# VH-VL binders against q0atu2: the designs that were tried, part 368

Target 1, 119 residues: q0atu2
Amino acid sequence: MLDKKARIRTSREYRNVFEKGKRLSGRFLIIYYVENALDNNRFGFITNKKIGMAVIRNRIKRQLRAIVREYQGQVKNKHDIVLVARAGIGKSSFEGMEKDYIAIMKKAGLFARNANKID
Short names: E, the ipSAE of ESMFold2; O, the ipSAE of OpenDDE; V2, 0.75 times the mean of E and O plus 0.25 times the DockQ between their complexes.

## First folded at step 17 (VH-VL)

Design uj9 (framework fv_recibokibart; at its last look DockQ between E and O 0.83; V2 from the best seeds 0.68)
Fold by ESMFold2-Fast, scan of step 17:
Structure uj9 (fold): chain C 119 residues (1-119), chain A 121 residues (1-121), chain B 108 residues (1-108)
Amino acid sequence: as target 1 above (119 residues)
Amino acid sequence: QVQLVQSGAEVKKPGASVKVSCKASGYTFTGYYMHWAKQAPGQGLEWIGEINPKSGGDNYNQKFQGRVTMTRDTSISTAYMELSRLRSDDTAVYYCARDKFYWEDLYFDYWGQGTLVTVSS
Amino acid sequence: QIVLTQSPGTLSLSPGERATLSCRASQSVESEYLHWYQQKPGQAPRLWIYGASSRATGIPDRFSGSGSGTDFTLTISRLEPEDFATYYCQQYGDTPLTFGQGTKLEIK
């Protein structure tokens, strides 16, 4: 579970990330991201009907939150980041999603290239 | 009615910079991402990068990182791509293309007519 | 990066014949992120088929797209003179976005 202050909650906050930020497409994830004026990072999560039924979408959200939590110490501070699950993510393993998250965060310059799990 | 109109052909010397423009009309300019692609003579298409016209936020193909800069001017609905330190293998037609802002149905539905950039020694 | 390989490089046929153009990806690509563009000499590419199988607005019914995973196909059931062009497949399934090298459809 992510700390409450590390979550993007309102539609207005999500819209701010989309409109003021930029994006990067990965294999299972698209991220929209922008530097914030806070002292911490915030994360948002979006799943859509193309992923599958509610039970699948809820599983994906839980797994993505777990991945983000494990690597939160590797993320450059003061960013709002929205993770959008892409078609095909429902067929991926947890490890596959984790690998894509690391790859996309490195490509975005939000992660060290040799980033590892938080101990 | 949607149109993307690019600037005219350019001839440049090696080491120079070129800035190509892409003027959008017939839609809300800030409602769509803009991409740029390169097509060298007799070759296929190569993606250069994308820009959010609303924020100016940009991401590039690593192959062009450090030599390419994308910008825009919302007051005239125009996107720009500047390529620096030109080499002979930068000779190509450069295209702008429009893409959806949000994550569904991402594809290039409208393209500019292309700008030929010739780098001659 | 995902490499797209198109075959054949050149396809020489006559009007009235069926054309089958192949696009193979080095990694699996979800169908939703595989697109085809048509390009004629001196012109910009035009969106032709998106999401592997959906025709773009105004594209004739003789064009169809299919495929999944690593193998995608563009089929033209009965060639018309205006169909002779270069066709490119494109993936939006990972960054960097990539295109195939094209299949040139030419008159025999």
Scores: ipSAE 0.876, ipTM 0.937, lowest interface PAE 0.6, mean pLDDT 92
Fold by ESMFold2, look of step 18:
Structure uj9 (fold): chain C 119 residues (1-119), chain A 121 residues (1-121), chain B 108 residues (1-108)
Amino acid sequence: as target 1 above (119 residues)
Amino acid sequence: QVQLVQSGAEVKKPGASVKVSCKASGYTFTGYYMHWAKQAPGQGLEWIGEINPKSGGDNYNQKFQGRVTMTRDTSISTAYMELSRLRSDDTAVYYCARDKFYWEDLYFDYWGQGTLVTVSS
Amino acid sequence: QIVLTQSPGTLSLSPGERATLSCRASQSVESEYLHWYQQKPGQAPRLWIYGASSRATGIPDRFSGSGSGTDFTLTISRLEPEDFATYYCQQYGDTPLTFGQGTKLEIK
């Protein structure tokens, strides 16, 4: 769903975000983020077995990818961003995840100029 | 044994700045986030913000945005919090506390002893 | 922002009694992100209960935590003299991180 160049793929790339960046906690998500040296953004996604069975975790990943794709044009460029699904996200609706993503991205200052137009 | 040792008490005038230090020992300093919290006399605790000591990346409670700066010196395993344009309601004990780097088990397992900052005219 | 409201503000009891301390969240908080700290005068807070119900290292069995959603409880089954302190709940469910205002457990 995301272009290959817009994905964080390797363990080393993920660790770089965790170690070189900073984080924010939301209701259903934690984001870790760092400026990169590219001309584009990259996104990574983490769910673990505590959230639920594989079918539930795969659904959540698909939903998060869809949310990120919908709003990626509003994200300030040159960032690597890892979304970590928190416990309890399996009980949330798609709309709940979407609202949390918007809120946490605003708190992080990762949405482009004139953030008041972003919903 | 994990220890967080903070700098001594400070007395400041309104409008001044204060910089509190927190020296870590007994663990890998850059492997844990460092947080700062405020406790005004006779009151509860208020989260100020956090810093990734490896990168220096920080996030602040909006209440303190523009007046707080968190830094660190990894060569001496020390975190710093600087609060500027001090007001009388900044009189408080300031604590450092750590939590884990990753998303599991996020709680403040070790705290510094606190630093009293008194702001008086 | 998630507001944590603790009740009662002050609880006056004698050694040997049971204490029940309440923490109510303005929004649902997953249990693993709700924590309790103990603080005595002139001392730093200490982690006491994490994840709503897990005791920190060295915390006596007379302390138990419970609850989910918006309602959380810290229970001390049989008070000892060293248990008289202020207890804070804290949430890591959303940024900014917040604490309750505290319940002071004092000797009657």
Scores: ipSAE 0.755, ipTM 0.903, lowest interface PAE 1.2, mean pLDDT 92
Fold by OpenDDE, look of step 18:
Structure uj9 (fold): chain C 119 residues (1-119), chain A 121 residues (1-121), chain B 108 residues (1-108)
Amino acid sequence: as target 1 above (119 residues)
Amino acid sequence: QVQLVQSGAEVKKPGASVKVSCKASGYTFTGYYMHWAKQAPGQGLEWIGEINPKSGGDNYNQKFQGRVTMTRDTSISTAYMELSRLRSDDTAVYYCARDKFYWEDLYFDYWGQGTLVTVSS
Amino acid sequence: QIVLTQSPGTLSLSPGERATLSCRASQSVESEYLHWYQQKPGQAPRLWIYGASSRATGIPDRFSGSGSGTDFTLTISRLEPEDFATYYCQQYGDTPLTFGQGTKLEIK
């Protein structure tokens, strides 16, 4: 699980990211990101009913948290980042989801080009 | 009523820059992303990029990366697209278009009337 | 990028006839992210169908959208004179946003 301090928790915090940040759309994810004034990154996750049933949404959210946790040490510092799951994500594999995350984060300049999976 | 009104036609020489404006009215300007599209004469539509009017955050099509700059003036609800180092194939009608939703239905529900930019020596 | 290929390039029909316009994607696109626009000469595009099958406000019932995956269709059950225009499909299934090259529906 992500550290409590590494999570976006309040509606106000989410709104701040959406209003003041940039966005990038990938195949399975849309990321919204903005620089924060903290010493750590914070992540938020959004799933909606278009993704599928509650069981699916919960699965996707769990998978996204796992991916973010795995790569959090490679993300550029001092950012709030919200991951919005897109409609097709429910049909994707974990690896596909991970690939999309890496690609979109690199495109956003939040990952180094040589970012790799941490075993 | 939502309206997007663009600036008038431009004639430029190769190597010059052009800045097209798009004034929004009838809605909260900072509440919707603004997109820009290119349509060469007799051709289809090409996406240039988007901008968050509230933050100024932008994303461009890589094809235009390095030559396009999108900005906005929130005080007058106006978005701008500047294209530099113009060449003949930049001759086109340029449109601004409003993105209705942040992440639900990503389509353009309102368009500007278009701005013709002609690049000729 | 996702390439959208529309067919045919030009469709010549008469009022009262049925029109079928195709949009094929180079890779799968969720229906929610496939849209259609109508454009007439000298005018800006207008949203026509969104989410593959939903008519925009004010769009007549004779227009319908369908499809999934890589194949999408816009159908006009009975053509009216005002329907003759160019139709573009558009996807936001992935970045960058892309349009089809358009199908010009003209009067025979």
Scores: ipSAE 0.500, ipTM 0.872, lowest interface PAE 1.3, mean pLDDT 93
ESMFold2 (binder alone), look of step 18: mean pLDDT 93; pTM 0.945

Design vh1 (framework fv_recibokibart)
Fold by ESMFold2-Fast, scan of step 17:
Structure vh1 (fold): chain C 119 residues (1-119), chain A 121 residues (1-121), chain B 108 residues (1-108)
Amino acid sequence: as target 1 above (119 residues)
Amino acid sequence: QVQLVQSGAEVKKPGASVKVSCKASGYTFTDYYMHWAKQAPGQGLEWIGEINPDWGDDNYNQKFQGRVTMTRDTSISTAYMELSRLRSDDTAVYYCARAKYYWPFSAFDIWGQGTLVTVSS
Amino acid sequence: QIVLTQSPGTLSLSPGERATLSCRASQSVSSKYLYWYQQKPGQAPRLWIYDASSRATGIPDRFSGSGSGTDFTLTISRLEPEDFATYYCQQYESSPYTFGQGTKLEIK
């Protein structure tokens, strides 16, 4: 589970990301993202009923938390990022979700390269 | 139809805790933040805090921080507000209200009927 | 925190008259985060105006909201008996979200 500081906690901050943020779609995920005025990244998540039954949604929620936590060190600082699960995510594997997350974050320019991490 | 139904009136002694419930129906419970507000007798409204019912993230007005806890049970579409270490000035009607936190957005468009909490010795 | 000050605290008028209710913010509030609620005794508040100027579903067209920055107004062009209630403005610009102290509209 992400630390409290790394989560979008308020409804107003979710609204800010959707109103001012950029949108990129992957196969299973959509991200909305905007630069923040903090010294850290914050993540929010949306899993709607179109994903499937509660057991499927709970699995997706657990796996998304694990993926975001695993790669949090690679994300460029100072962003609020909301991940929206697409309807098809219920049929995905963990590896499929992970690959989609990496691909969309790279496309957004949000992943720091290895050379940039030391700086 | 869309509605929020709150638990009934409570009478508590100073120092006790009270837990008020707010049961949602007619909409997808996890698509809307649940907010809580206080209204002391003859006074205006004061925002207490909010909870993301899907992920459980909560945020409180600093005035109530440390005494208020918001939780939810998604299996029964119910949100809870627990206020501890009650004082006489906690006597008030407490309201829950929903607000959609992703597109399309909403203000506090649906409110519970209110729960009167009386704190007296 | 953003403080909302409503004026007057009580407004005594007769049916048929025009009512003008003021809400002033201590800091700038985007109009899209300014809301008005109507509350009658013994009842929960009801959303009346959203985004400073948009009427909520079912609200009569005699009600209009306006304003930007720090100054917002709720106007009732021709009061009906059912309009006598307390009106609250609310900001959603920043947490903690705050309400004004209310303007009580009462029959003269």
Scores: ipSAE 0.794, ipTM 0.896, lowest interface PAE 0.7, mean pLDDT 91

Design vh10 (framework fv_recibokibart)
Fold by ESMFold2-Fast, scan of step 17:
Structure vh10 (fold): chain C 119 residues (1-119), chain A 121 residues (1-121), chain B 108 residues (1-108)
Amino acid sequence: as target 1 above (119 residues)
Amino acid sequence: QVQLVQSGAEVKKPGASVKVSCKASGYTFTDYYMHWAKQAPGQGLEWIGEINPDWGDDNYNQKFQGRVTMTRDTSISTAYMELSRLRSDDTAVYYCARAKYYWGHSAFDIWGQGTLVTVSS
Amino acid sequence: QIVLTQSPGTLSLSPGERATLSCRASQSVSSKYLYWYQQKPGQAPRLWIYDASSRATGIPDRFSGSGSGTDFTLTISRLEPEDFATYYCQQYESSPYTFGQGTKLEIK
């Protein structure tokens, strides 16, 4: 799981991202993102019951956390980013979600040029 | 019907811990942050903290930091607030309340009925 | 921490009269993050006004909220017996989210 400081923890911080942030949609994910006044990035997540049963939602949650953690070093500093899982994500593979995340982050300009997977 | 139902009154000795529950029904539990507030006898409301019931992220008023812990169990749509090292000035009614954290307003639109916690020697 | 100060602390009026309740913030609060709640003895608070001026569902039109920045007001144009209660303002501009100390509206 991401370090506490790398997570959006308060409802007000989520509200800030949705009100002031930019929006980009991918195949399985939507991101909302805004520059913050901190020295680090923070991530938040939104899922909904349309994704599927609890077992499917729990799998998606684990995989999203793993993907975000894996690529955290590629993300441009000083951003609050909220990932919203689309209903279709329940049928995705881990690789499919990972590719969608990379594509949308690059399109948003949030990844370093030629960003690669962090080992 | 949308409602939040809290556990019953508690009587505790100084130094003990108390855990209050708040069971949600009539809405998707994970779509709203759960907040907790304190109201001492004859006094106003004081915000204690909040928890994201979907992901478990919590945040507390500095005044209660270190003594309060908020948790939830999504399988039974129930949120919990545990207050430790109880003192006489923790005697109060404790309320849970829900609030949206994306789109719309974030006012506390639904509240639990309150749980009286009495701390006495 | 944003401190909300309500005035008066107690307002004694008769049914039929107009009530004006003040909420003053120590720092600027966006109107969309200012809320009012009504509370009667032995009951939980109930959302009354959100976004400084929008009435919650079922709240009579004799209630109106207004204000911006640091000064907010709740007005009741013609008091009914059921309106006698304590009213709290609350800000969601920044954590910790705070409430005013309340204005108790009591029968004269």
Scores: ipSAE 0.806, ipTM 0.903, lowest interface PAE 0.6, mean pLDDT 91

Design vh11 (framework fv_recibokibart; at its last look DockQ between E and O 0.84; V2 from the best seeds 0.85)
Fold by ESMFold2-Fast, scan of step 17:
Structure vh11 (fold): chain C 119 residues (1-119), chain A 121 residues (1-121), chain B 108 residues (1-108)
Amino acid sequence: as target 1 above (119 residues)
Amino acid sequence: QVQLVQSGAEVKKPGASVKVSCKASGYTFTDYYMHWAKQAPGQGLEWIGEINPDWGDDNYNQKFQGRVTMTRDTSISTAYMELSRLRSDDTAVYYCARAKYYWGFEAFDIWGQGTLVTVSS
Amino acid sequence: QIVLTQSPGTLSLSPGERATLSCRASQSVSSKYLYWYQQKPGQAPRLWIYDASSRATGIPDRFSGSGSGTDFTLTISRLEPEDFATYYCQQYESSPYTFGQGTKLEIK
């Protein structure tokens, strides 16, 4: 589970990320991200009903939390990041989502230089 | 038709808890935060807090933190606000209202009809 | 927290007159996060103006919102009988999201 302080918790903070943030698309994920004035990163998530039925959406939600938690120490500090699940994510494997997340975070320049490389 | 329908009036004794419901229909429940506000007799509106219906993330006005809990049940598109350790000054009409937190950003455009909570001995 | 102060507390006017309602914020509020509501006795608040100046769906064009920073105004150019109600401003700039105390528009 992500710690409470690592979550975007308010509707206004989501609006800030979408209004001021940069956008980068991956295969299964889109990220919106903006620098914050805090000492830590915060993550938010958007999952649309087009992903699939509740069982599939709940799996995706659980897996996205796990991926973000696993790599949170590698993310450059002071960012609010919203992950938007694309419709096609319902067809992905855990490894596929993980690879997509790492790829988009690296492409955005959000992973620290010493971040682990998946091989 | 987009609407929010709240549970009926409640009469409670001091020290009790009350749980007010807000049932959404006519839109995708998880696309909008649910906010709650209090209006005491003869007073204006006071924001209590908000909850993300999809992920469960919540945030409260510090004035109510420790006594208020917001939850939701996505299977029935219903949000709940529970207020504990009731005092006479909790007597008020409580409202729910929706706010879209991504693309479009419709906010506070739909409100519940209100639930009167009376705290008396 | 951001405090919103509305003035006057009560405004007594006749149908056909112009009404000007003020909302002053203790800190700067972006126009996109300033809202106005109309509330009649026994009813829920109804969104009237959003983004400081945009009328909500169905709201007559005699209503206009304006302002920026700390000073916001709701103007009714020519009062109709159904306009007599309490009006609240609200900021969505920062949590806790706050409302003004309201301006009651009453028939003189």
Scores: ipSAE 0.822, ipTM 0.901, lowest interface PAE 0.6, mean pLDDT 91
Fold by ESMFold2, look of step 18:
Structure vh11 (fold): chain C 119 residues (1-119), chain A 121 residues (1-121), chain B 108 residues (1-108)
Amino acid sequence: as target 1 above (119 residues)
Amino acid sequence: QVQLVQSGAEVKKPGASVKVSCKASGYTFTDYYMHWAKQAPGQGLEWIGEINPDWGDDNYNQKFQGRVTMTRDTSISTAYMELSRLRSDDTAVYYCARAKYYWGFEAFDIWGQGTLVTVSS
Amino acid sequence: QIVLTQSPGTLSLSPGERATLSCRASQSVSSKYLYWYQQKPGQAPRLWIYDASSRATGIPDRFSGSGSGTDFTLTISRLEPEDFATYYCQQYESSPYTFGQGTKLEIK
C-alpha cells in the first residue's frame, strides 16, 4: 500500500537514520527521524520477532502501514522516518497504536498544518 | 553457530533462469539485510543487491536491474536470488552475506559458502 | 557509484616480509564504511578489517588498517605462510556497495 518512493529501501539508509537522527519514544512505538535531501518523505519499519508470533507480527505490520498511509499527507516533507515497534505493541488496539503515532509525530514537530494536494 | 548455507551448484543453458537459496541459522533472520555478490572465475567480487528480510524491500546494482529478483521466506529463514536470461558471462560463484541495518555490527561478517552457476551451451 | 582501485594487482613477497596494500576511492568514504576481506582459493571471503582500522574478531595483530577520505591501506607487518591470499576492500558508503578489484598476495 505504501508507495515504493515513500519507503526506505536500502540498509545504508536505515543506518543513516539511526546514526544521524533524533529519537522519540511513545507507549507502543519509537520513531527515529532525520532530514533528507529529497522532496518527499520515506518511511521504514522495524518489527522484530520479540513482538510475538507470526500472526501478531503480521497484524502489527498491516496496522502500521495503514496508519502511516492514512496520515502521510499531514507529514512535513524531506524526512526519513523509521518506526520501531516496541515489545508491548502486540497487546495494543489499533486505536491505541494510532493515538500513539499521532502523539509522537506531533511531539517531533513532523505534522504540517497543510498537507500536499495531488489531483 | 551463525551460518549461511547456500543451495548446490547449477548447470544451465543460455536463456534459462537460476534460483539460488541461502538459509540462515543461529541468528534472528529479520535483523539483517541479505546481500548477494558475484565472482566470475579468476575475477573479483561484484555486489548484486540487497533485500530487507522482514519487509521485502529490495535494491539492486544497476547492472543487474531487470534480470535479478531477490525474495525471502521468513518462516524458514531463507533468502533467494533469481537471475534470468542467463548468458555465458553469468558463469560465476554467487555468495550471500548478511549486514545488520540497526544497532549492532554492520559489516558483511558472515558469508555463505557460495554457489557455482555454470552457463554453457 | 564509488570506484575502488587497489594496488598493486599482485604482490610477490616471502614470509617475514612487510606487505602494504593500497585502496583508493573515487570519492570520499567514511572510515566507518570501509572494509577489508581476505579470500583464499575455493573459499568465501572473510571479514578482516572493519571501520577502516579495526580488526575483526580473531584477526592477528600483525594486520593493521589505516587511512581516511579516499586513501586506505592494509599493512601486514611480518608475513606468515597463511597470509598469502587475495585481499579486497569494500565501501558501504553508498549503493552500489562496491569492492576493489583485489590484490593477490603470493609467495615469491
Scores: ipSAE 0.813, ipTM 0.911, lowest interface PAE 0.8, mean pLDDT 91
Fold by OpenDDE, look of step 18:
Structure vh11 (fold): chain C 119 residues (1-119), chain A 121 residues (1-121), chain B 108 residues (1-108)
Amino acid sequence: as target 1 above (119 residues)
Amino acid sequence: QVQLVQSGAEVKKPGASVKVSCKASGYTFTDYYMHWAKQAPGQGLEWIGEINPDWGDDNYNQKFQGRVTMTRDTSISTAYMELSRLRSDDTAVYYCARAKYYWGFEAFDIWGQGTLVTVSS
Amino acid sequence: QIVLTQSPGTLSLSPGERATLSCRASQSVSSKYLYWYQQKPGQAPRLWIYDASSRATGIPDRFSGSGSGTDFTLTISRLEPEDFATYYCQQYESSPYTFGQGTKLEIK
């Protein structure tokens, strides 16, 4: 699980990301990202009802947290990043979601181009 | 119609705990942070804290830190605020209020009717 | 934390008069994050002005909000009997999301 320090927790923090951040869309995810004044990254998540029933949403939440946690060490520091789940994510595999995340993050310049999966 | 309905008045003794509920209807519960405010008799409004109903992340006013716990049950669109180690100056009307945190109207636009909590020995 | 100071504490006026309520912030607040609420005795607060100058749904045009930086104002051009209440400003600039202490608008 992501440490509290690594999570966007307040409504104002979310609003800041949406107001000032850049937006990039992937197949299953949309990310909003902005630099912060901290020494660490913080992640937020938006999983609204359009992605599916409660069971599906809960699964997606777990998977998103797992993906973010796995790659957090490879993300350039000092960013607030909000992941918005798109409607089709409920039908995606974990691998597909992970691949989409990596692609978007690389496109955003938040990952090194040679970033690899951490085993 | 969009509304927040809070639990009824409470009478507690010092040292006890109180748990106030706030049931949301008419909108998507998880799309809004739930906030809580305190209003002592004849006094102004004081912000207590907020909770993300979708992920459970909370943020409290430092003044209440250590005594307040905010939770939610998404299955019934209900938020809860528990205040422990009650004292006389906790006597107040407590309000819940929603605020959107993305893509929309971002103020305390809907309030509960308030819950009176009386702390007396 | 950002402290909001409202003035005056009590404003006594008659119907038909102009009312000017002030809200001063201890530090700069974006207009987008400054709100006003109206509260009548025995009732919950009601959103009145958002984004410093936008009227909430159903709010009469005799109400207007203005200001920027650290100084914000709520103006009622011509008071109606139903306007007598307590008004609170609130900032959403940073946590904790503080309120002003309120201005009570009462009938003279």
Scores: ipSAE 0.896, ipTM 0.950, lowest interface PAE 0.5, mean pLDDT 95
ESMFold2 (binder alone), look of step 18: mean pLDDT 93; pTM 0.948

Design vh12 (framework fv_recibokibart)
Fold by ESMFold2-Fast, scan of step 17:
Structure vh12 (fold): chain C 119 residues (1-119), chain A 121 residues (1-121), chain B 108 residues (1-108)
Amino acid sequence: as target 1 above (119 residues)
Amino acid sequence: QVQLVQSGAEVKKPGASVKVSCKASGYTFTDYYMHWAKQAPGQGLEWIGEINPDWGDDNYNQKFQGRVTMTRDTSISTAYMELSRLRSDDTAVYYCARAKYYWGFNAFDIWGQGTLVTVSS
Amino acid sequence: QIVLTQSPGTLSLSPGERATLSCRASQSVSSKYLYWYQQKPGQAPRLWIYDASSRATGIPDRFSGSGSGTDFTLTISRLEPEDFATYYCQQYESSPYTFGQGTKLEIK
């Protein structure tokens, strides 16, 4: 699980990201992101009922948490980032979600260049 | 009908703990933060804290931090507020209320009926 | 924390009269993060006005909210008997999300 310091915890902080942030859509994910005044990144997540039944939503939540944690060291510092799961994410594989996340974060300019190279 | 139904009145001794429940129905439980507020007899409202019911992230008013814990059980659409080391000035009606957090207005549009907690020796 | 000060503390009026309730913030609050609630004795608060000026569902048009920055007002153009209650303003600009101390509207 992400460190408490790396999570968006308050409803007002979510509202700030949606109100002030930039939006970028991928195949399975949408990100909203804004620069913060802290020295670290914070992540928030939105998963809705349209994704599927509880067993599917719990799988998606677990996998998103794992992906974000795996790549958190590669994210450009000082951002609040909210990941919104699209309805179609319920049909994706772990690898599909991971590829979509990397592509979106790279397109947003939020990843270090070398960390995103495929060799 | 959208509603929040809270547990019944409690009488506690100083130093005890109390856990109040708030059961949601008629909407998607995880789409709204759950907030808790305190109203001492004859006084106004005081915000205690909030919890993200989907992910469990919580945040508290500094005045209550260290004594309050908010949790939820998504399988039964129920939020909980536990207040420990009770004092006489914790005697109050405690309310739960929902608020949208990603779009729309963030007002507390639906409230529970309130739970009276009396702390007396 | 942002302190909200409501005035008057008690407002004594008769049905048919106009009521004006004030809410002043110690710091600037965006209009979209200012709300008003009505509360009657023994009942939970009920959302009355959101975004400083928008009436909640079912609220009569005799109620209007206005204001920006640090000064906000709730106006009732012509009081009905059911309007006598306590009204609270609340801010969502920053945590902790504070309430004013309330204005009690009572029958003269």
Scores: ipSAE 0.781, ipTM 0.889, lowest interface PAE 0.8, mean pLDDT 90

